# Ledger of designs, part 13: VHH binders against c4kar8

Target 1, 263 residues: c4kar8
Amino acid sequence: MAELSTPSPASPAPLDGGRGDELEKFTLRGARQILQLLQDLITHRGLITAHTGGGHSFMTAVLKVDEERGRVVLDPSPDPQANRRALAAPRLTCVTQLDGIRIQFPLVGLGEGQDKGRPALFAPLPAEMLRLQRREFYRLQVPLAHELSCLLKAEDLARKPVEVSARVIDIGAGGVAVVVPTGAAEFVIGGTLPACRLALPDGEPIELDLEVRNLNRQTQRNGTEQLRVGLRFAALPRAADTRIQRYIFKTERALNAKARGGL

## First folded at step 14 (VHH)

Design nb10
Fold by OpenDDE, fold request of step 16:
Structure nb10 (fold): chain B 263 residues (1-263), chain A 124 residues (1-124)
Amino acid sequence: as target 1 above (263 residues)
Amino acid sequence: DVQLVESGGGLVQAGGSLRLSCAASGFTFSSYAMYWGRQAPGKGREWVSGITSSGGSTAYASSVKGRFTISRDNAKNTLYLQMNNLKPEDTALYYCAREWPSYDEYLAEYFQHWGQGTQVTVSS
């Protein structure tokens, strides 16, 4: 019975943005590869978070790849302000997931126009796309039906202690992303949230400490704004880690079975 | 336009103290969390500290915890960093920032709202 050495929890990525050199092996620069990946995103109707900078983002999708004109067509935000931010940004950073693999790519030279009589955003094809095919970067998109939540202990704008029940939108071995109502609490990158409670479907909530790793004000497709908070598991008991991994595995299997027409 | 102007840097001996200031303009300062970072020669940018918009919560890198104190005066649109018990390893250009790079924004031009920095040199 080979003791599966539980890989030592990967040291948390430094808050310095990490060494770009380590990600080079995951970067696609081939024109054909880029086109194929963009087409795959269209086929799978993947939602994309488009970051405009300054902690702002909006939800979009790739609508079309125009190879002849060398451009990508994006669905504009229903929020005119988000579109203005996008157009004013020197670079749009698009983040999405395909088959559990995180994908990131920059778009520069964004413009607005019409595609087949509908408003659209246009950009030249990305020069590169990052495909993070690593287990440590994997994030399971939590099905809405699971109603996974995390009780966050934080402070409000008045510096009063508050508990915020946040919906978990994705989960991985290293942490969770949650959404909170705007103004519900204050967060700071690098901040610790002690004694939070992650609710999993299989039992009692898991008490754990969380570290804030990223903050994004995100405009949803319905035009509402929410705060997306990326949280790292700062201290996770082994038993909790096992439960989280089990949940991820079980959910992935179910999603894959459904995708194959089995459910 | 967003402007951040750092000041208060200088040459100090090990064990000494400095207080950095960052004057902010061109945006609603009180609505944003603020950060200090630093860059030592030949090294990348390092996160040092963060503070919530209200100033109610703070965070520190392990390397500076217990020695540095971040604070803010929203009425003056100013961010501060009190640095005590300085070490030669603290020698760096110190930056004030309205935003800090995140994993999700790795490919973005993140450093748009950083000041010019203030030099801190700690001698042995």
Scores: ipSAE 0.766, ipTM 0.934, lowest interface PAE 0.5, mean pLDDT 88
Fold by OpenDDE, fold request of step 16:
Structure nb10 (fold): chain B 263 residues (1-263), chain A 124 residues (1-124)
Amino acid sequence: as target 1 above (263 residues)
Amino acid sequence: DVQLVESGGGLVQAGGSLRLSCAASGFTFSSYAMYWGRQAPGKGREWVSGITSSGGSTAYASSVKGRFTISRDNAKNTLYLQMNNLKPEDTALYYCAREWPSYDEYLAEYFQHWGQGTQVTVSS
């Protein structure tokens, strides 16, 4: 029985913006590879978070790849302000996931127009796409039906302690992403949220400390604005880690079975 | 346009103190968390500290914890960094920022709202 050496939890990523050199091996630059990956995103109808800068983003999707014109067609936001921000941004950073693997790619030269009589955003094909095929970067998109939540202990604008029940949208070995109503609480990157409670379907909530790693005001497809908060597990007991891993594994298996028509 | 102007840097001896200021304009300052970062020669940008929009919560890098204090005056649209017990390793260009890039943003700099920086030099 080969002792599956549980890989030591990857050292928390620094808040210094990146390990550029280490990411080259995960960066796709080939035209064919890029086209294939974009096509895969279309096929899977994956939602993409498009970051416009300034802590703002909106939900979009790749609608089409126009190889002849060398451009990508994106679904515009229902929020005109989000679209304006996108068009004004020097770069759109697109983030999504395919089969649990985080995908990131930049779009520059964004324009607006019509595709088959519908409003659309257009951009030249990305020069590169990042496919983070590493365990530490894996994030499971939480099925809506699971209704995972995390009780966050934070402060409001009046500096009053508040508890916010936040929906968990993705989960990995290193942390969770949650959505909170705008104005529900204040957060700061690098801040610690002590004694939070992560609710998994398989038992009692897990008490844990969380560190805020990213903040983004996100416009949803329905036009509602939410605050997306990326949270790192600052202190995770071994038993909790095991439960989280089990949940991820079980959920992935179920999703795969469903995709194969087994459920 | 978002503008951030840092000041208060200078030359100081080890063990000394400095107070940095960042004047913000072009946005609703009181609606945003604010951050200090620094960049030493030949090194990447390093996160130093953050403060919530209301100033109710603060965060610090381990390297500066207990020595630095971030604060803000929303009425004056100004961010501050009190730096005490300065060390040679604190020598850097210090920036204030309205946003801080997350580690999850790998391709390029996601956030662009940084000031010009103020130089802090700590002599041994």
Scores: ipSAE 0.766, ipTM 0.930, lowest interface PAE 0.5, mean pLDDT 87
Fold by ESMFold2, fold request of step 16:
Structure nb10 (fold): chain B 263 residues (1-263), chain A 124 residues (1-124)
Amino acid sequence: as target 1 above (263 residues)
Amino acid sequence: DVQLVESGGGLVQAGGSLRLSCAASGFTFSSYAMYWGRQAPGKGREWVSGITSSGGSTAYASSVKGRFTISRDNAKNTLYLQMNNLKPEDTALYYCAREWPSYDEYLAEYFQHWGQGTQVTVSS
C-alpha cells in the first residue's frame, strides 16, 4: 500500500534473527519440491540474477538439474571477472520470478567445469528455496516493448548535474527498479533524487521524488556491466498512485491473456 | 582481500566530538559509494550515512543529520565520519561498509565487505 507519507531511509534488517521466522513459511525444504521448482525454472527459461556479494551480480540461467549427482548447472557469464567473483563467493544468492512469484535460493560450493564440452558452473542442489507468495512484494516485470523509462536527475562522476534516462525493469506499489549504464551517474543508498519523471505508456510523465534503496553492479548476459538501481517513491500523490496501479493491472491482465491465447 | 579498518572511537562526554576513519584496501576505493553503520548492544545494524564514489553527494539518517558529516579522501583510500554534539544514544560499534543491504530483495543475510568496527561510548 502506498498510503504512507514520505518514508525516511530505512535501516537494514538485523543480520541475526531478522526476517528468518517470518520467511520460514515460504521456505521449501523437500527434495522433490526443490527439484520440481528448479525444473519449472528451466522449462520457463527463467532469467536469474545471481548475487555474488559486495554489490555485484550477474545474469544467468539454470541449464539443467543433474539428479543423479545432486547438482544444478548454471550458465557462466561471458565476463571472466563475473565468473571469478561467483567462484570466490561463499554463497551465491539467486533471485528470479516464476509466474509473478519471487523465487530465491542460495548456492554454496560453486565450482567451474564443462557441460557437454561447454563451460558451466556447478553447485550442489540448494537445501532450501524461498517461494515468496505475498502481495506486498509483487513487482511487475516490465515488457521491453513498453519501453518504460524514468528520467533521473543525478550527478556524474565529475560532480556535475546530469539527467539519465533509465530503463524501468520492474515496478510495484512502492517503487521501481531501473538499469543505467555503469558510469552514467553516481548514486548512494539513502540518497534522494528530486523531480524525476516516470514515463508510463499513454499520458504525461509522472513527476516523482525518489529515494535510492538498492545499488547493484549487474553483469548482463552479453557480458556488459550495468548499474541496477532500486528506487522508492518518496511521496506519491494519490493521482500518481492510481496511474501506476492502473498500469500494473492492465499490463498484468494483458500478459495473462497472451499466456492463454498465444500460439 | 577487501579490508576495511576503522579507527578513532573512544569514550567522550555528551556534547563532545569524535572523528572516525576507515582505511580501505583490496579494491578500487574511488569506484564505490561508501557507508557508515552502527550497532548498539542487542540491536540490529543501523544505517548512519552514505557518500557517493566521487564524494559529490551524501545522505544521513534523520537521527544524525546536522550533527554528523561523512567525507572521503580518494587519494588516501580513506572514509571519515565527523561526529559532533554526541548523545548517549550514539553509543555503538561504528563500522564502514562498501555495500548496504536491501530490505526489498531479502539480500541482507550476507554482508561480505564490512570493517571490524570502532567503539564509540558517549557518557552523560
Scores: ipSAE 0.517, ipTM 0.826, lowest interface PAE 1.8, mean pLDDT 83
Fold by OpenDDE, fold request of step 16:
Structure nb10 (fold): chain B 263 residues (1-263), chain A 124 residues (1-124)
Amino acid sequence: as target 1 above (263 residues)
Amino acid sequence: DVQLVESGGGLVQAGGSLRLSCAASGFTFSSYAMYWGRQAPGKGREWVSGITSSGGSTAYASSVKGRFTISRDNAKNTLYLQMNNLKPEDTALYYCAREWPSYDEYLAEYFQHWGQGTQVTVSS
C-alpha cells in the first residue's frame, strides 16, 4: 500500500503580483497554439469571464475563430451596460478553464457587429495566451447537480455578523470560488473568514478558515450581478483535505467517464 | 475616470509615524473595498492592507500588522493609512487601489486603478 504522500499544501501565492518570469513558461505565443486553444474552447463550450476593468466582468464564450480575418467572435452580454463597458475598455482580460487548467488571455480592439444576423463582439486574435498547467492552479468546476455550498461568516453592510450560504462554483486543493448575491455581505481581499462550513455531498460539513484572495462583480447571462469570491483554505485539517481530494478525484472520474460516452 | 491621489508621505526616522491619505474620485467610493500597497526599490508591488466598503472589516499584511491602521471616510471619499513604529523596511512608494489582483499578471495590468503613489522613506 504505497502511502500516497499527501503533497504539502503549496505555499499560498503572495497577494503581490508574481514575478512575470515565472509565468513565461506557461505563456503561449505561437499562432497555431493560440488558434488551437481557442478552437478547443469553442469545442468545449467553455464559459469565459471577460473582465472589463474596475472589478467588473461578464460571462461570454468564444463563438468563432476567423483565421482568415485574424479575429475572434464573442458572445455579447445580455446586459447592454456590460457590453458598453467592454467596448469602452482598452482591453478585455478573458479568464476561463479547460480540463481544470486556468486559461487567461487579453483581447484588444474590441468592436461590436453582427455574425449571421446576431449581435456579436469582435476582437483581433490574442497575441498571447496563458495556460497555467500547475497543480496549484487546478480547479475543478463543480457540477451544478452537486449543489456544493459554503457557509460564510462575514459582516453585512451594516457591520453586523451574518452567515451567507454561497454556492461553490469551483474547488481545488488550495481553495474554492463561491458566488454570493450582491449586497449579502462585505468582503475584502486579505480578509479572514473564520469557522466557515464547506458542504460536500459525502457527509457533514467541513469547518475551516478561509482567506479572501480575489473579488469580482460578475454579470450573469440572465443579467443579474453576483459577487464571485475566491477563497483560500487558511487552515485545513488533514481529514478535511483528504475529503476534498477524494471529492475532486471522484468527480473528475465521473466527468471524464461521461465525456467518453459512458453513463 | 477613476482617480486616486495619494499624499502624506515623507522622510521619517525609525520608530516614527506617518499618516497617508488617498483622495478618490470618478466612482462611488463607498461601494468598493479599498487597498493600500507599496513598492520598494527593485521589488514588486506588495499588498499592505485592505478595508471593506463600509469600513467594518480590515486586513493587514503580517509585516505591518499591529503597526499600521487602515481607515476610510466615505463622506470625504478618502482612504487613510496610519503608520506607526516605522522601520527602514517600510521604505517604499505607497499606493492606494480600488482593486487588487490575485496571482494573475494579466489582471494586475488591467486593473491598474492606482494612483501615482506617495514616497515613504524611513531612515535608520
Scores: ipSAE 0.767, ipTM 0.930, lowest interface PAE 0.5, mean pLDDT 87

Design nb10
Fold by ESMFold2, look of step 15:
Structure nb10 (fold): chain B 263 residues (1-263), chain A 124 residues (1-124)
Amino acid sequence: as target 1 above (263 residues)
Amino acid sequence: DVQLVESGGGLVQAGGSLRLSCAASGFTFSSYAMYWGRQAPGKGREWVSGITSSGGSTAYASSVKGRFTISRDNAKNTLYLQMNNLKPEDTALYYCAREWPSYDEYLAEYFQHWGQGTQVTVSS
């Protein structure tokens, strides 16, 4: 029994408005362009967040493109429930980043099977892919060695105040994405978290207000479920903005230097 | 299957009050944050309010803050919206929802398991 619904009368709007008509200029529709972009994702071993709807997602990767059958092959989750959600979803919305550029594409008609004797997920090649080449969408993937964290002031499931040290997984000009163990705290999209503390390597932690913009119960590659929280900077002092942008710039230069020196 | 059934709408004079209900079934209601949205004729959908799964935290659109109160009763699998000091611009079809899309992800619209809505009409 597949979960099917009728479309709503209008598209749901984001909290602060939509950017819908600007997406067309970032859309790739050529078959050759799509194949090349998928191959680039395979070559760079890009991790993909696959959204199944209902506030759920899981981590995956494109393993290969089966050009003869016109299909893309994805890595299944070790969590059977994540795979069941993916197979039941009317579409799988895949989000990733390639060389600092956000990539997004839908997969329809997902099925399960085997690839060289290993379990795999299969879907027809997408008819289109988004490449969001804009500075405002750039998100630095934070190296684990930097151990960036953000102390969040929230409530636990029992409505008791808690402080949660959340690992920062990416950071951009407008916000951060963090991961929180499932059950550590409750969040709601649109909620404001006052007086959070962002720990950067240089100097004292930055006190800032954050707004919850995204919530996903995300199944990791090892099957562990975590809560991915997208947070917008709600009240960012100029000095804090400068420190954040300097961190991004320094880290980007360091990563680029490694890439050039290795070639 | 997942079902959300809104009720409590109607015709009300400006300055009046209404209490909307959303009866939920087919899923573990207490495990999900819940949301109210609305859509006026000829307009896009508007986020109105949200509440955490336990009910411990709430959020409101600036246009309704101080006038609307979201609440939930997890024992009855029911979401509520108390609407006070209603204005003509509050006229809309009101929906409860189990998810809300994120602007930051530019995700395709994927609202699943929406109710049919309840009409609220506020006359001058």
Scores: ipSAE 0.424, ipTM 0.785, lowest interface PAE 2.3, mean pLDDT 82
Fold by OpenDDE, look of step 15:
Formats: sequence, C-alpha cells, structure tokens
Structure nb10 (fold): chain B 263 residues (1-263), chain A 124 residues (1-124)
Amino acid sequence: as target 1 above (263 residues)
Amino acid sequence: DVQLVESGGGLVQAGGSLRLSCAASGFTFSSYAMYWGRQAPGKGREWVSGITSSGGSTAYASSVKGRFTISRDNAKNTLYLQMNNLKPEDTALYYCAREWPSYDEYLAEYFQHWGQGTQVTVSS
C-alpha cells in the first residue's frame, strides 16, 4: 500500500501575486554560512518572531548553537500555550532582522528540554536561511524613543467606527507594521483603512490609505498578547513618500553613528 | 478540532450565479475573520475575499470585485460567497479558511484550517 504522501498543500499565493522563485538567490544553504549567521544573531541579541501557525507567534532568541549536536537552542515563551503550539507545529517559521536586512528561516523537529538547568527549545540546524538583501524588503526598526504612531480608522466588534492609535514598530518604503491592543479593532487581510494618519517626528501627520497585508497575534515576553498588523501604503502622495524616505534615512544614520561609538 | 466544510459548487454557464457555503465547527466562529480562496487547475492558491469577525468589513481580490459578495451568519457558524456574473476564469476549487498566510510565501504557515473545497466550473 503506497502511502500516498498527501502533497503538502501548496501555500497560498501572496495577495499581490508575487512569486517566491525570485528569492532563491537570497537563500543561504552552506553550513558555514548558516552557522555564522546564527552566531551573529546571538552576538547581536537579535529578537526573533517565531511563527507557530494559525496566525500565532511568540518572541524568542537564539541562545546557543550546538555544532557538535547539530542543533540550535531557543528561548522558550513565558506562555506555556505558545510553547505547546510551537511543539505541535510541523514547522516553526523564524523571522528577524540584522542590520536592516530581513532574515527568515524554518525550524523543524522542535523539542523541549533543559540547557544548563533552564527550560529551552531545541531544533536541528536550519537547512536554509533567507537573507533578503533587497531594498524593497528593508524595514527600519523604529526606535522606541521616537514614539512613532499611526492613527487607524477601523471598526470595533460592534461595527462602530473607531480610531486606534497604534505604535509603529517598523517602517519601509512600502508600508508599516503596527501593534494594537487585542480587541481594540477588527481587521481583515486585504481590507482597506481609509484616511489614516501617520505621525512622523518632523511635522504634521501624513494622511494616507492603508491596506492590511498580514495579521499576527503575538505573545510578548511578559506574557501579554498583542496584535501585529502589517500595513501597505495603498495611496501615498509623492510629498509623503519623500518625508518617509527622509525619516528612514535620517534614523538609519543616527543608529549607525551610535553603533560606531558616536553619540 | 477545527472543521470547515464547503458546499454549493457545481457546473454553471458563463454569466450565471452560484452561492457557496462553509460550515464551521470546533472553534468560536464569531471571534475570527474568515476568508475564501481558490485554486485553478495548474495554478497556486489565490486569495478571493475576506470578512471581519463581526462582518462589518469586507475585502475582495480585484478579479472578483463587484461580482462576488462575502457574508457570514455567526449564529449559524456559516460563511457565504455569492458569486454573480461568473466567468470561465473563475473555474477553480474554492476553499474556506480561518487564517490566511502573510504576504511572504516563506512565512506561509501550515494552515491546518482549510476545508476540502468545493468545485466551481464555469462553461463558456
């Protein structure tokens, strides 16, 4: 009886019809390269969003690379339910950023245990890591001190119009990611949020239309749950685009100067 | 366990109409946004439409906008897709989903919460 390997249901295509084939040139498969990149994540204490499926994720970090055993050690979630989801998932999708470059990698065969007497998650080393060295994928992590916010016009659970002030966590040429309290508003992927206001430090808020591109329920390190919303700029005036680019450039320069031991 | 069961597909002539249904069980239906997707022969899965948990907001792919209408009855745990002015290019297996993957295909979560689908065939 040939076990008909039920073809793993092909992942649905992105909303914009983008093909993943173009990303192969950014995929690292060399063992040495993978180890180095993981070590760099450890050195820089890079926070990783671990996606467990079902629109859920938790914050983690690579704690250690065990080359002898061929495994990576991750920081478990403070939420036992998040850990259970991770362990039950056939694949953990890890997303992070290093020096403004988006990094993605899958982990399979996740297990739980102890590292030096502390709870830890274990997985075999990833077979591949994606390092997106394209400008279009670049997202600036917004410094907390900037208090960048976006006023979202949405609807609540009672279908009443609401305005939600959302913290911007990252920004790029094509959009923003924001965090909102759970239950503050309803969102749907592909939905449009008209006449929103993005507040930049350099002047008056920018009015713009936003499209919801992704939704993720994220468990924070403190155990609280937040909704991360990925938003695309649906209609951006040229003047607004220029202001956004200027902000990104200025902020990047400041961060780099600080990293070099400057101010 | 989360279950989604699609129905209402069939053979229809171009310009005709169909109404699809998706019966949901195993979770609090009213707490989740819901989606329709489709897969045409030889093509990948395509996003078609979405609706918020309350039903207050809807979204549509450009290819179906003005022709399709998504709706839901939370009391019946049922999602609907009214399809009008059907075209041969609408021929596909239509799926109901509780989640939709993020923009990046590499972030494609193992969405375990898809139905088996219902076949829609539009003849010229």
Scores: ipSAE 0.756, ipTM 0.921, lowest interface PAE 0.5, mean pLDDT 87
Fold by ESMFold2, look of step 14:
Structure nb10 (fold): chain B 263 residues (1-263), chain A 124 residues (1-124)
Amino acid sequence: as target 1 above (263 residues)
Amino acid sequence: DVQLVESGGGLVQAGGSLRLSCAASGFTFSSYAMYWGRQAPGKGREWVSGITSSGGSTAYASSVKGRFTISRDNAKNTLYLQMNNLKPEDTALYYCAREWPSYDEYLAEYFQHWGQGTQVTVSS
């Protein structure tokens, strides 16, 4: 097994999890490809989750590419703490989707400045971008109008059982991401939430066990902070898996039809 | 500013026990879930255990469940790992962390707040 870097407060960590080699074929490194992909994100008005480390992230967007100076310009958060964390971070890990394809790229050397007289964040162009065009990486961004929810059986801060109806913000073949209000319940990565209920349109909720895979305090575009919980499905019966895949496919088709003008 | 200092490692014979401690400072310890991880020579980082901020719920890797117990004392800002019935495969550098990055293949987060680690060596 290859030597894994020891975590250190003084050094940037390498990509964890051993999946970096498997992702190499999805990695763009050419300057022209990177510029075009960033421009595509601007054109499609893509929202970006920028991870600042320490379990924090904020929502942003690429406002422009400054080709003369070789940098990207990002929308700052209205929350000053989110901007402060971003400016202090050794790097941002930016995650977004374009036409259902997951895009991920690092930014280093983030600075604060102005663009057309408005506050902005900027960084040198990324040296690489991941364009993860495989179905197993896909996460459908759930439309707000669907009000998709998942009933979580967890514990509150007083160690008492609590049921929390959490809004589902994305869903894929292997799991969901949900948001919960601050203080509604406690979670720990690796913890199991038994007998949760995922409410899909068309049919009874699906009872399933969920495993907490990530926890992230996310600052929204309006500056509010929510706890984002990434949840993996335990083994599902085929019928449940089929219902989830059907929801994803139907919603994706409807979203694509709207993007093409309703045809 | 955030500081995590592990202690309690050492050399122990198989079947023995050790208790690891992690002293936390520079943040409100009682507001965070806490984790133990380990890294064996030549291997990747392995999640070992986690505990909620109140201590009300715990989780364990299958390889250690039933043998290891995570706990915390929020009044002392200290995280613990009781390790019983140790096996040679438990030999690793053990570290505590305030966050645990996702290991799913399409999201990788930068480690920001972890300790220097304490070595545990289990002889046969």
Scores: ipSAE 0.504, ipTM 0.827, lowest interface PAE 1.8, mean pLDDT 83
Fold by ESMFold2, fold request of step 16:
Structure nb10 (fold): chain B 263 residues (1-263), chain A 124 residues (1-124)
Amino acid sequence: as target 1 above (263 residues)
Amino acid sequence: DVQLVESGGGLVQAGGSLRLSCAASGFTFSSYAMYWGRQAPGKGREWVSGITSSGGSTAYASSVKGRFTISRDNAKNTLYLQMNNLKPEDTALYYCAREWPSYDEYLAEYFQHWGQGTQVTVSS
């Protein structure tokens, strides 16, 4: 198989996923830049989604950077299965957001060990990190207090219609990400969900069609599993787009005021 | 280990039909949504179709909708793609997958669990 188009790669591609040339301008490779960015994640106590492959992920955090040994230390999951998947994975794809900027980085060679006598996961420092500073990549992390929800019209495991009120965890110009309890409904990437309703704090809920773009079984910090569903807005009317942008702007302003009011 | 083995490809004339199969092992097949993809020479990877773990819902690329039918038999751990009214532009290596990267995000997970593929060639 000499052709580059082989469907079965010998090793996983890092972060490029077939868009490598476009992503190069967002890639940090300097050791000092990487160390500073990791330290910033620690300082801001950034929550990290670690993707272990096969549609699974778990929530974690960077606990420390061991500069002397060239390692990063991660918080293990309380779910032993999530930890086993992470240790068996040839690569973790870590995704987080810092100051509204999406951060992604791969960790290879993950191992288990102890940190101050407590279980921990560790890996060599990443050789690269993506810092996606562009408005089209922006996703507002929705505050829990807003109780933002989206009513999904889907099917349950018995192929029967079901309505699921899903909590919105992030929202951007092009879509939302939601979480649902595992087993509440079935989804498939590429599928459409007509006549869903997005409930914003101001005004009536927005009726819109959604397209499933991402599915992930995600283990939370308390060990429970939820299904994270990435949804694209299909044919968003201008009035609905305006309301969504206004919500994002107002919420960002309020979050920035709290940050400045704290210091 | 996860193993996916495709079969049923071949050479057919335009307007013909083929049925592809994907035999799955090494995981609980009935717990996963499954996908067909294809890759033609000089083109990138293309999502073709997906099906929920129960088989209750399906999705198709616009280029194949109405011509291709995805199905599964969870008792046999097998995924199928019935391809009707084949066109020369359907010529590609077809493969099944347990996961599919998002089309809407610049950054997607790497492919980890997919088969070697079966060649479909459609002549005029």
Scores: ipSAE 0.487, ipTM 0.813, lowest interface PAE 2.1, mean pLDDT 83

